# Designs tried in a protein design chat: miniprotein binders against p81326. Part 36

Target 1, 226 residues: p81326
Amino acid sequence: MLHFGGFIMEINHISKILEKEREEYIRNKVEEYLKQGFSKDDAVNKANQSWRTYIGHRIQDVIYNLLKKFLKDSGLKVTTDKALNNRNLPEELDKVKRLIAINYGEYLFLPDADVIVYKVENNDIKIIAIISVKNSFRERRFETTYWKLKLKESPVTSHIKVFLATPDKDNEISYKCPNGKPKKMRIILEYELDGIYFLKEDFEETEKAKHFGKIVEDIIEISKKL
Below, E stands for the ipSAE of ESMFold2; O stands for the ipSAE of OpenDDE; V2 stands for 0.75 times the mean of E and O plus 0.25 times the DockQ between their complexes.

## First folded at step 3 (miniprotein)

Design Ta14
Fold by ESMFold2-Fast, scan of step 3:
Structure Ta14 (fold): chain B 226 residues (1-226), chain A 80 residues (1-80)
Amino acid sequence: as target 1 above (226 residues)
Amino acid sequence: SMKKIRITIEVPDEEYAKFIALIIKELAEELGLEVEIEVRGNRIEIRIESDDEEKLRELVKLILWLAEMYGAKVEVEIEE
């Protein structure tokens, strides 16, 4: 008889699955575009463009599903920016939306909160963390930093942890520096944010920059202090 | 000894089920394991048989991770 026990979230398994998903997605999209009468080169180009859009939403869904699964037994709840943008919100999600909104005078805007972790105690909602997922918005990595700084200005939101989650396939911020010095972008993001979680194995961990598999334990620890 | 595993995965729709089934076939092929996969609407039924318990365990872990990454419902049965 096979026994698995529990399993620990391993980044190599997640990365391997996402690469196989990419291969099959591209294959299917190329076939679809060829059936529509596009040339082989156009079909491949369009399939790659479609994948870049798809993977952005897919990584958000993966993070949402995994956090929802692994935080459930700790009394923590997980929602998404997509859920909060529904026209008719349940009372609980309406309260979550209000507790992360940033005030610009007459206007309220949501931060880049792709995934939101919160708890409910005695009908009161406490926001634990927001996770910004960056794969399709490489040029907007500092957007997460902007929202972190804005959240710190309000007593309602200043306790909220702001995390970046990214595969960083181009090694732009997870890059192992041969001379021991990180790149400017990595320094700024790590300094301003509460944590960076990488969906890859090949990087040097720090106190704030970690393998994505550690996010569950970190969020549970933070929630106990709130 | 030969080990037999049956896994059932339920996903939102038939298109997702077919797509996930293809990913599972590729994962199994990379490990050198033969799998029998049937898609029935939004349900995927997987049968795996191998005497290589470690490779079998690795494939089952990958399938379970894939299912969790889709928020899917999973049932696993171990036979002999």
Scores: ipSAE 0.519, ipTM 0.850, lowest interface PAE 2.0, mean pLDDT 84
Fold by OpenDDE base, second read of step 4:
Structure Ta14 (fold): chain B 226 residues (1-226), chain A 80 residues (1-80)
Amino acid sequence: as target 1 above (226 residues)
Amino acid sequence: SMKKIRITIEVPDEEYAKFIALIIKELAEELGLEVEIEVRGNRIEIRIESDDEEKLRELVKLILWLAEMYGAKVEVEIEE
């Protein structure tokens, strides 16, 4: 078992490690798209887009597995929105799905919930936190904020903590006011969300912006108050 | 003295075995270590030989971390 301290150091390199797959992945995808009849430029663009999707899922999987492992001893359970998209759900997951649903009148929709942390006590399910995982903020920059605000509108979901986990490889939200200029995205995300967790060391730490290594402790603490 | 380490990784998804092997190779190269890597299905076998114990420890640590990220089983054997 890698000591918790060693784990924190290694997680800072997650983006670098995963990016090592990129060259081979892009090459293979370009070849695939060329065989499908796309131009070279289109093939490269499609391959790059495919990579962004792929690497995003990989980071989500890593975070899911880490949280599942580190929260296991606390008795907390972890699932994903993907697991909830099945028609035939076990009773427990069906309850989880219903407890995170957002009301739009005639319809219930799920928030983007890459990772969902919950506990089971006396056959009752309590949702503790939703973690949104973003590798980059090129698309849907404030989507997580939207879902947090929607969850706040219902007494059923208002207690659910919403966290953002990101390596922020492009330094889009790592600092609030670099060179005295406010970073709108960082300020809004930090204000609206319950926390931002960075999979890197180079960021401005605040009460709500922390290293990813703190997320397990924070979730456990929240779970004790629920 | 030269130390020999054999690491066997069993990945849950065979599709990732080649990628994991590639990452390990690059990590070893960054550390200036020579590694032999064989991929057979969902199993990765890594052989490392070096007199630099610090670099060996670092690479093993990184491999263990990487394996954990992919939910893989890892066995480490020190060959004398």
Scores: ipSAE 0.019, ipTM 0.450, lowest interface PAE 4.2, mean pLDDT 87

Design Ta15
Fold by ESMFold2-Fast, scan of step 3:
Structure Ta15 (fold): chain B 226 residues (1-226), chain A 80 residues (1-80)
Amino acid sequence: as target 1 above (226 residues)
Amino acid sequence: SMKKIRITIEVPDEEYAKFIALIIKELAEELGLEVEIEVRGNRIEIRIESDDEEKLRELVKLILLLAEWYGAKVEVEIEE
């Protein structure tokens, strides 16, 4: 029998579901590539690349939907970088976009803000947090850290919390080395970012590296201080 | 006391539909419920019949949460 307590229980379910989805997807894609004439090694590599593209958007959508659901009664709103890049923006989202954009002289760019949490107070918008979603750390290990450092440079954006959310199924940043020391990448990310939230069950929690289910309470507490 | 529920889920593609169907089947087995699941392209049709209304409601809740998390379109019909 399954037992449901609340938000944490739902996160445990999504972690298990994502793992099963990955196994099934990779198996099917390997078979497909083998039928196309690729070698076993090439088929496996191509399947893993395909999975990284596929699941990246899925995890973003899942996080967006979970945050939207669990923050709605707290007076907090959630949007995405995709919504902010639409040609025709509602006035509210246009204001959100301006409040997180980073200036590079004559150019404006959005940070790696897959999901954005904000509140509306009177006519003013206050950005609470941006969440960067990563499935793999092979090629863009410190991209989220770069955006955190850029946001800190401006009085307009320096208060914005920058979080990383990741299933980290390959244990790239959630695993300790045999000597008990965290990997260099984990040390740097945890030091520079405001928090890391794992969509997985088995890892060692710290003050800043937590189970994803804790993000809702953390965001609500941050919003009360603003 | 028997309740019959039909759920239709529409997802982005056929492989995704097959995967979601497998997860729903596992959830039903965990709850001790029998379900009939048919995948038709990118659509999943689920038929559940049980006299344990509480377990039935929990399974439907899980299915709706999965659909919401993945941005799928869902229709629910109560037959009996």
Scores: ipSAE 0.000, ipTM 0.338, lowest interface PAE 10.5, mean pLDDT 78

Design Ta16
Fold by ESMFold2-Fast, scan of step 3:
Structure Ta16 (fold): chain B 226 residues (1-226), chain A 80 residues (1-80)
Amino acid sequence: as target 1 above (226 residues)
Amino acid sequence: SMKKIRITIEVPDEEYAKFIALIIKELAEELGLEVEIEVRGNRIEIRIESDDEEKLRELVKLILWLAELFGAKVEVEIEE
């Protein structure tokens, strides 16, 4: 990795700025929904739901571009679940999609993998890792864990590392035992997943729970073993 | 001595231009640097003056990093 460790630590400023933008976004969306004929309560609820989706996509885009930039020279490629859901896929992405799909009897489904890292070696594709990006743990808090457990069941996908990336603004998983009380969510996520990467400075660091600045070197090391 | 730097960043749309401008302002404040930032559509123009070369270098590196994250085009001019 280039000598940008200190710069990546500034990413917590991005989380703070995104929260400042929230009020303006919500206000504009409420006005938009009111013009469409929704009640004030419905407009507010829809605006808040829209914000949750919007903020998630923005953090995801930043992570995608960061990984794409810093993994490029290591022969690693990065894509997104959005790219894989296009109807007319390039051959390479179609192969990536097939290698990450999970079998449910007569059906095949993709995991909810916001960012996917893979490599191409002599026209053979190896999926290295999937990264789930979560800005909040209010809803579907164990979704990433579910997909990890499903991928682990198959020899085709069991090698794929599953990571969580989060600013964890509300300190929901930043510490294992704050005030002497075990945080079930942090403990379970750390136990089941291959890593948690924080987009902030203040958290309890372990071998699996690290600052996001460490993710590039970790992915490169994993790729060398495949 | 006082050094002046102009940075121009071009992004795909106005939403990202405003967002990047806010990040740059926050980073400059953390480093104790005063910056002038103008956003015009999808273009951001930044002017920085400081006699602290180390902090200027740090801010420029952070700005280039942010531009790369958003696939932006960046131009840096040093006015000595």
Scores: ipSAE 0.005, ipTM 0.221, lowest interface PAE 10.4, mean pLDDT 77

Design Ta17
Fold by ESMFold2-Fast, scan of step 3:
Structure Ta17 (fold): chain B 226 residues (1-226), chain A 80 residues (1-80)
Amino acid sequence: as target 1 above (226 residues)
Amino acid sequence: SMKKIRITIEVPDEEYAKFIALIIKELAEELGLEVEIEVRGNRIEIRIESDDEEKLRELVKLILWLAELWGAKVEVEIEE
């Protein structure tokens, strides 16, 4: 934990503080699950899964707030799939929801759109982009590409840009093999998606794989052409 | 029991510095804390003064999380 006092404290390794916070979080969650009747092994596994979900939500919140603040002056609006799943939607958000929903015969589902950017012109709503936020690629590595491909099938949604935003701390898609070739997952994601924005610095930029700071200018430029 | 904290964050580029500064300002506003933020190129200087140590601790934790996400270097100085 962090202590306050009239002294100078240098924090040289942020990872150590996060490790302590992770340990406390997991300890508390293990205790919570044990009280619910789970076995010790199950409680530990559930606590670790809970931590991964928690960190993922923090990253999504950061990205949502950054985009909301920086795009406001350009007349662009930002919302989340969580907001669109509320029972009572304002008319504007109800229209946004309908404009990104994908048809599966008798059913309509929202894509995995953690953050959604849109604009309102002449009382009409135009969806600019959806951003999928991934902290890791261990399980759901191609979900974002699946949603991109589904959106391309409809003239209503085919113009919507689909972006991936990720810190990629485990170097799952930002690392290159010794021969200089990107991993298969990176090749597929970059090919199918409209862009990948990394929340890290040690990667090789391409036309589609960029530092996260460039996402605002890219979205504004796209919005001017719609 | 007023506490004064100075936080210096160094990020890879000026664009990231502006983004992080904006989020820190918003987090401080949500917590009801007054904060002074100055961005100079890729460097962010934050000055916070409050007698609410719990809110200060929460803000510092959030700042450290942001820094970890960006791979930023952080220095924290606690005064008075």
Scores: ipSAE 0.012, ipTM 0.318, lowest interface PAE 9.0, mean pLDDT 76

Design Ta18
Fold by ESMFold2-Fast, scan of step 3:
Structure Ta18 (fold): chain B 226 residues (1-226), chain A 80 residues (1-80)
Amino acid sequence: as target 1 above (226 residues)
Amino acid sequence: SMKKIRITIEVPDEEYAKFIALIIKELAEELGLEVEIEVRGNRIEIRIESDDEEKLRELVKLILWLAELLGAKVEVEIEE
């Protein structure tokens, strides 16, 4: 197993590789769409859309496996919203699902929680955090914020931390000072959420907006207070 | 001496395997090594030949770290 220093090093390395592979992926997809008869502008747009879908799924899987590996020895467990939507749930995951569900009168719905971190202590389950993984903010920009606000309304879920994890390749919510004012979307997301973790190096860190490599230690710290 | 290494990685599905294959290809290129990578369903087969044993060991180390981060099953065979 890797140490925390090794974890940070590997995250930075993988992030760098993903940045480089994007250019090759898009170039190949543009060529593919051009051969299918699309215009250059349409081919580029479709290639970018394809990359966003593709990498979004891959980043979620990587984050899930990284958290599972590095939190295991701290007594923390990790699951996904896909696992919770399975019809044949183990008792433990059924309890996790119930503890994260939001009440809408006579109905209960799950938040959009790509990755869920919880602990089991004396047969009691405590949800530590949910992590929304986003590669692009073109659609559903404030969905994570909506779920955070809903979770805050119930004493059962108000303690749950809500995080965003994103490479933000297109600088949709990251920024470089000194000339920049933060974008409205960045201001709102940082204000309402418990944290934003970037899979990139080029941004100004704040108390709540951090490099992804810090997520493991932050989650462990939070779990000790619960 | 010339070393030949075969690495097999098993992941949850074919799309995931293709993604990991792309990452491994890039890691090899960064080290100046040529690799043969084949994706067969959810399985990735990597073949590497080099007389630069140090670079070869470094690539294998990176591949193993990647497999561990992903929770993937991995097998390594060294042929001389």
Scores: ipSAE 0.006, ipTM 0.174, lowest interface PAE 10.3, mean pLDDT 75

Design Ta19
Fold by ESMFold2-Fast, scan of step 3:
Structure Ta19 (fold): chain B 226 residues (1-226), chain A 80 residues (1-80)
Amino acid sequence: as target 1 above (226 residues)
Amino acid sequence: SMKKIRITIEVPDEEYAKFIALIIKELAEELGLEVEIEVRGNRIEIRIESDDEEKLRELVKLILWLADLYGAKVEVEIEE
């Protein structure tokens, strides 16, 4: 048995603990690339790029497992875009995939839905929320807003909440007004998205920008209204 | 052949121990494995027995990954 307060406490330590793992990962990857014939400088650069991809997947997996565990007793189910892109898809997940796909004429594409929350009632599937997980905002900072705007265009998907979850270690979107940069990116993301959940303590809190510990409670409340 | 594994995890505090134990139980259930988990303060003891060595290796890997997330100290003992 867990208390909900325990969940909030766990989340506060994620970025701090993962830092120790970075050095070992980089060391191993540099050795691997050197064996493949890359120069020392190229091996280091490739190892750092590999770490950015690795840490993104790792924190996404943590968020998936946490949400799956804490939403289970509320009758909510959790999946990932990775699961939906599996070659052999169970009937339930095939239906989930079809309910979040965006139409581009002859083509259907999945949004940036790292984690997907849905419910099943009387054989009907209702998508509650999709969560985009970002460790950094260097290149694709507004991709989540693009997907939100596309989902909003269809009556099938317009009810789906789109959330961003991020440790935002570099304070790129932690502040909306007086301190920190970039202020513009935070304003746009908060305006277009349904919520931003921070995996950190220091940020400017608003009605839509909250600590990640609030996400379970918020998703449960949203599901009750659908 | 059937393998038996004992894993001991020490974490910073009791709330972390309880949380990690519940996640491990859920992961084991997904893999179709039964585990015995005991939480004593900030210490977690896990016992796993299975003849499916692939699933058992995957669960151990996930447990080590999860423990690492919380700065835990881990001891693994394999018995045959």
Scores: ipSAE 0.000, ipTM 0.129, lowest interface PAE 13.0, mean pLDDT 75

Design Ta2 (at its last look DockQ between E and O 0.55; V2 from the best seeds 0.00; counts 0 for: pae E 4.4 > 1.5)
Fold by ESMFold2, look of step 5:
Structure Ta2 (fold): chain B 226 residues (1-226), chain A 80 residues (1-80)
Amino acid sequence: as target 1 above (226 residues)
Amino acid sequence: SMKKIRITIEVPDEEEAKFIALIIKELAEELGLEVEIEVRGNRIEIRIESDDEEKLRELVKLIEWLAELYGAKVEVEIEE
């Protein structure tokens, strides 16, 4: 039987495999956009954006499948923001959607949650955690922090743990004080979030900044307290 | 002695079949195994010949782990 520790080594390997394919992916996409009549500069920009979307979706799917598999035996269920946005929702998922929605007066919006962990207890649903998957921090750098703060504003959602999962291949948040200067993005994310889980080996570990291999144990421990 | 293995993987999501085949090809390359991989819709067919039994077992184990994660069905045939 597959055990969680062995598979965590494999998920880090998948990130490396995907990076090896980046150059060929971008080359092929540039050619596609050039054939559609875009300028060289526009084709390159579109190809890079396409890659960011592609790799993000790939990593998110792996994380979703992994959590779904390894949390099931603990009575925990997993869904995604994509599943919650389907036109016809099963009643259970409709309840999950309502339980993470944030009130903006006459509007209700879902946080950017990528992956949602919940449990069903006596036909009631309790949201345990949301995991935001980020490959790059060039744009929307503090979006996950914003959603944590909004969830804290209501007693209905204040218990929800907010995690960030990232390969952080460009080392944008891997270290607190590179060159002796505090990295604001790392400091703020670590301060505000309930945890940052790195999909790589080389980063500065802290109580909140951990190897991704710890996430299943952490989620199970949190669920026992609810 | 040279072993011949044929692996058939049926993936429930056709989009994922190409991704899984890519992972398998890179894992085989890392192990120094020469593989022939064909993807047809949601089905992946892999043919491997090697005299390195340890590396063959490692690759099959990794394929089975990937298959379990994605809910894929795997059939392994040893041709001798």
Scores: ipSAE 0.217, ipTM 0.637, lowest interface PAE 4.4, mean pLDDT 84
Fold by ESMFold2-Fast, scan of step 3:
Structure Ta2 (fold): chain B 226 residues (1-226), chain A 80 residues (1-80)
Amino acid sequence: as target 1 above (226 residues)
Amino acid sequence: SMKKIRITIEVPDEEEAKFIALIIKELAEELGLEVEIEVRGNRIEIRIESDDEEKLRELVKLIEWLAELYGAKVEVEIEE
């Protein structure tokens, strides 16, 4: 059984592991670029750029694996946008894809649903939540909000919870100004989304903005109402 | 009292196994523990020996979490 204190300890271990992954990744990339003839400074800069791309995909994989593990005993299933973009989908995933697709006249598009949680009961599929994973907010900062608003337009998808999960290493949305006010971006994201889950310890929790460890319990509670 | 632990991790491919092995080596080094790691295709075999039970437990926990973050299968055996 998952315990709050135990989950917090798990997040600390995850952070330490990801930091070691970063160190080894950058070391290897710097050596690769040096061998290609780049200067030491250019090699370091290019390695850091490469890491920013890599970590985005890596955090998504981490969240997928964690949710798959901790939701297994609750009868909940987890998939990814990458899995749904396969040309030949298993019947179950094809149904999941159809239940989250948004209509734009002649076209159907999937929202940016990096990780999707659903349940299957009596051959019926119910989508519980989609999780958007962001490592940085330099660009596309309100894209998750756009998809939340689009999903609300249809009775088929309006019940789907839309969460943001982020380490927020640059303190872009977890930082609080000295006067106690959150930044505009944080206010908008928290208002529009169903929750924000931080993969870090140092921030002030609210009803909607929580430590990532709480996502499992929240998803299970939501699924019981569906 | 010296404790000996054997850990086996199985991942989808050899490239991933090699990368994970490097991460384990760095985690052990930071804790001041010596570790023997061998990569055989998609399998990682780890042998750890230490009389510092607290650090040993911490490293084992980190290795178990690392495997979990990769969706990998892990087996832990205490040799004594």
Scores: ipSAE 0.388, ipTM 0.803, lowest interface PAE 2.9, mean pLDDT 83
Fold by OpenDDE base, second read of step 4:
Structure Ta2 (fold): chain B 226 residues (1-226), chain A 80 residues (1-80)
Amino acid sequence: as target 1 above (226 residues)
Amino acid sequence: SMKKIRITIEVPDEEEAKFIALIIKELAEELGLEVEIEVRGNRIEIRIESDDEEKLRELVKLIEWLAELYGAKVEVEIEE
């Protein structure tokens, strides 16, 4: 097994790698949408939206695979919201789905749960953590915070840790008070969430804001206390 | 002497193959290695030529690790 150090280096480069593909991807998608009869402006907007979706999925997949691999020896299991969207779920995943559901009276809704970490002990499922993956904060900046607050409202879900994982490409939340001015988003996210994990080196580290390489250790530690 | 290595990766998900190929390209660039990468469906073919055996070994190790992460099969062939 390559030491965790080689892996950290790879994670830091994800954002850079993705940026290199962006120009080509956008160009190709713009051409595709123009051929479909869209205006230039619409084609560009659609291409940008397609890119955001694409890159978001790629980062989620990386994080999922990493957590799955590194948590395997600890006996922890990993799933995704995508896996939970199936009508016919295995019993284990159906239980996971129910244990993360938020009550809205007549309705149950799932939080944004890109990655879900859980353990099975004595045939009981315990949800350990939900990881929300955000490439950028242009849209739905506080959605993860909303879900954390909603999860806290129920004794069924109040113990679930909610983490944010991000490369923070645009440096929106990398620093709390750059140039002496508070970054509202960083401060609120760090205050409300259980942790923020950065897929980069250039950020202000705190007790809650760490490099993504620390997430495995943190999850294992939390799992021992549940 | 220049060493030539061919690496073939078979990825379970075709959509991931292009992404994995890009990661490999970046890793090679960081090591100062020139690589030729071809993606066909879920199959990635990588050709590397270098006189630096240490860097080659490092890149191969990184590629094997990456492949393992995605549940991919890796074959390494030394051509020269």
Scores: ipSAE 0.325, ipTM 0.727, lowest interface PAE 2.0, mean pLDDT 89
ESMFold2 (binder alone), look of step 5: mean pLDDT 85; pTM 0.826
OpenDDE base, look of step 5: ipSAE 0.324; ipTM 0.727

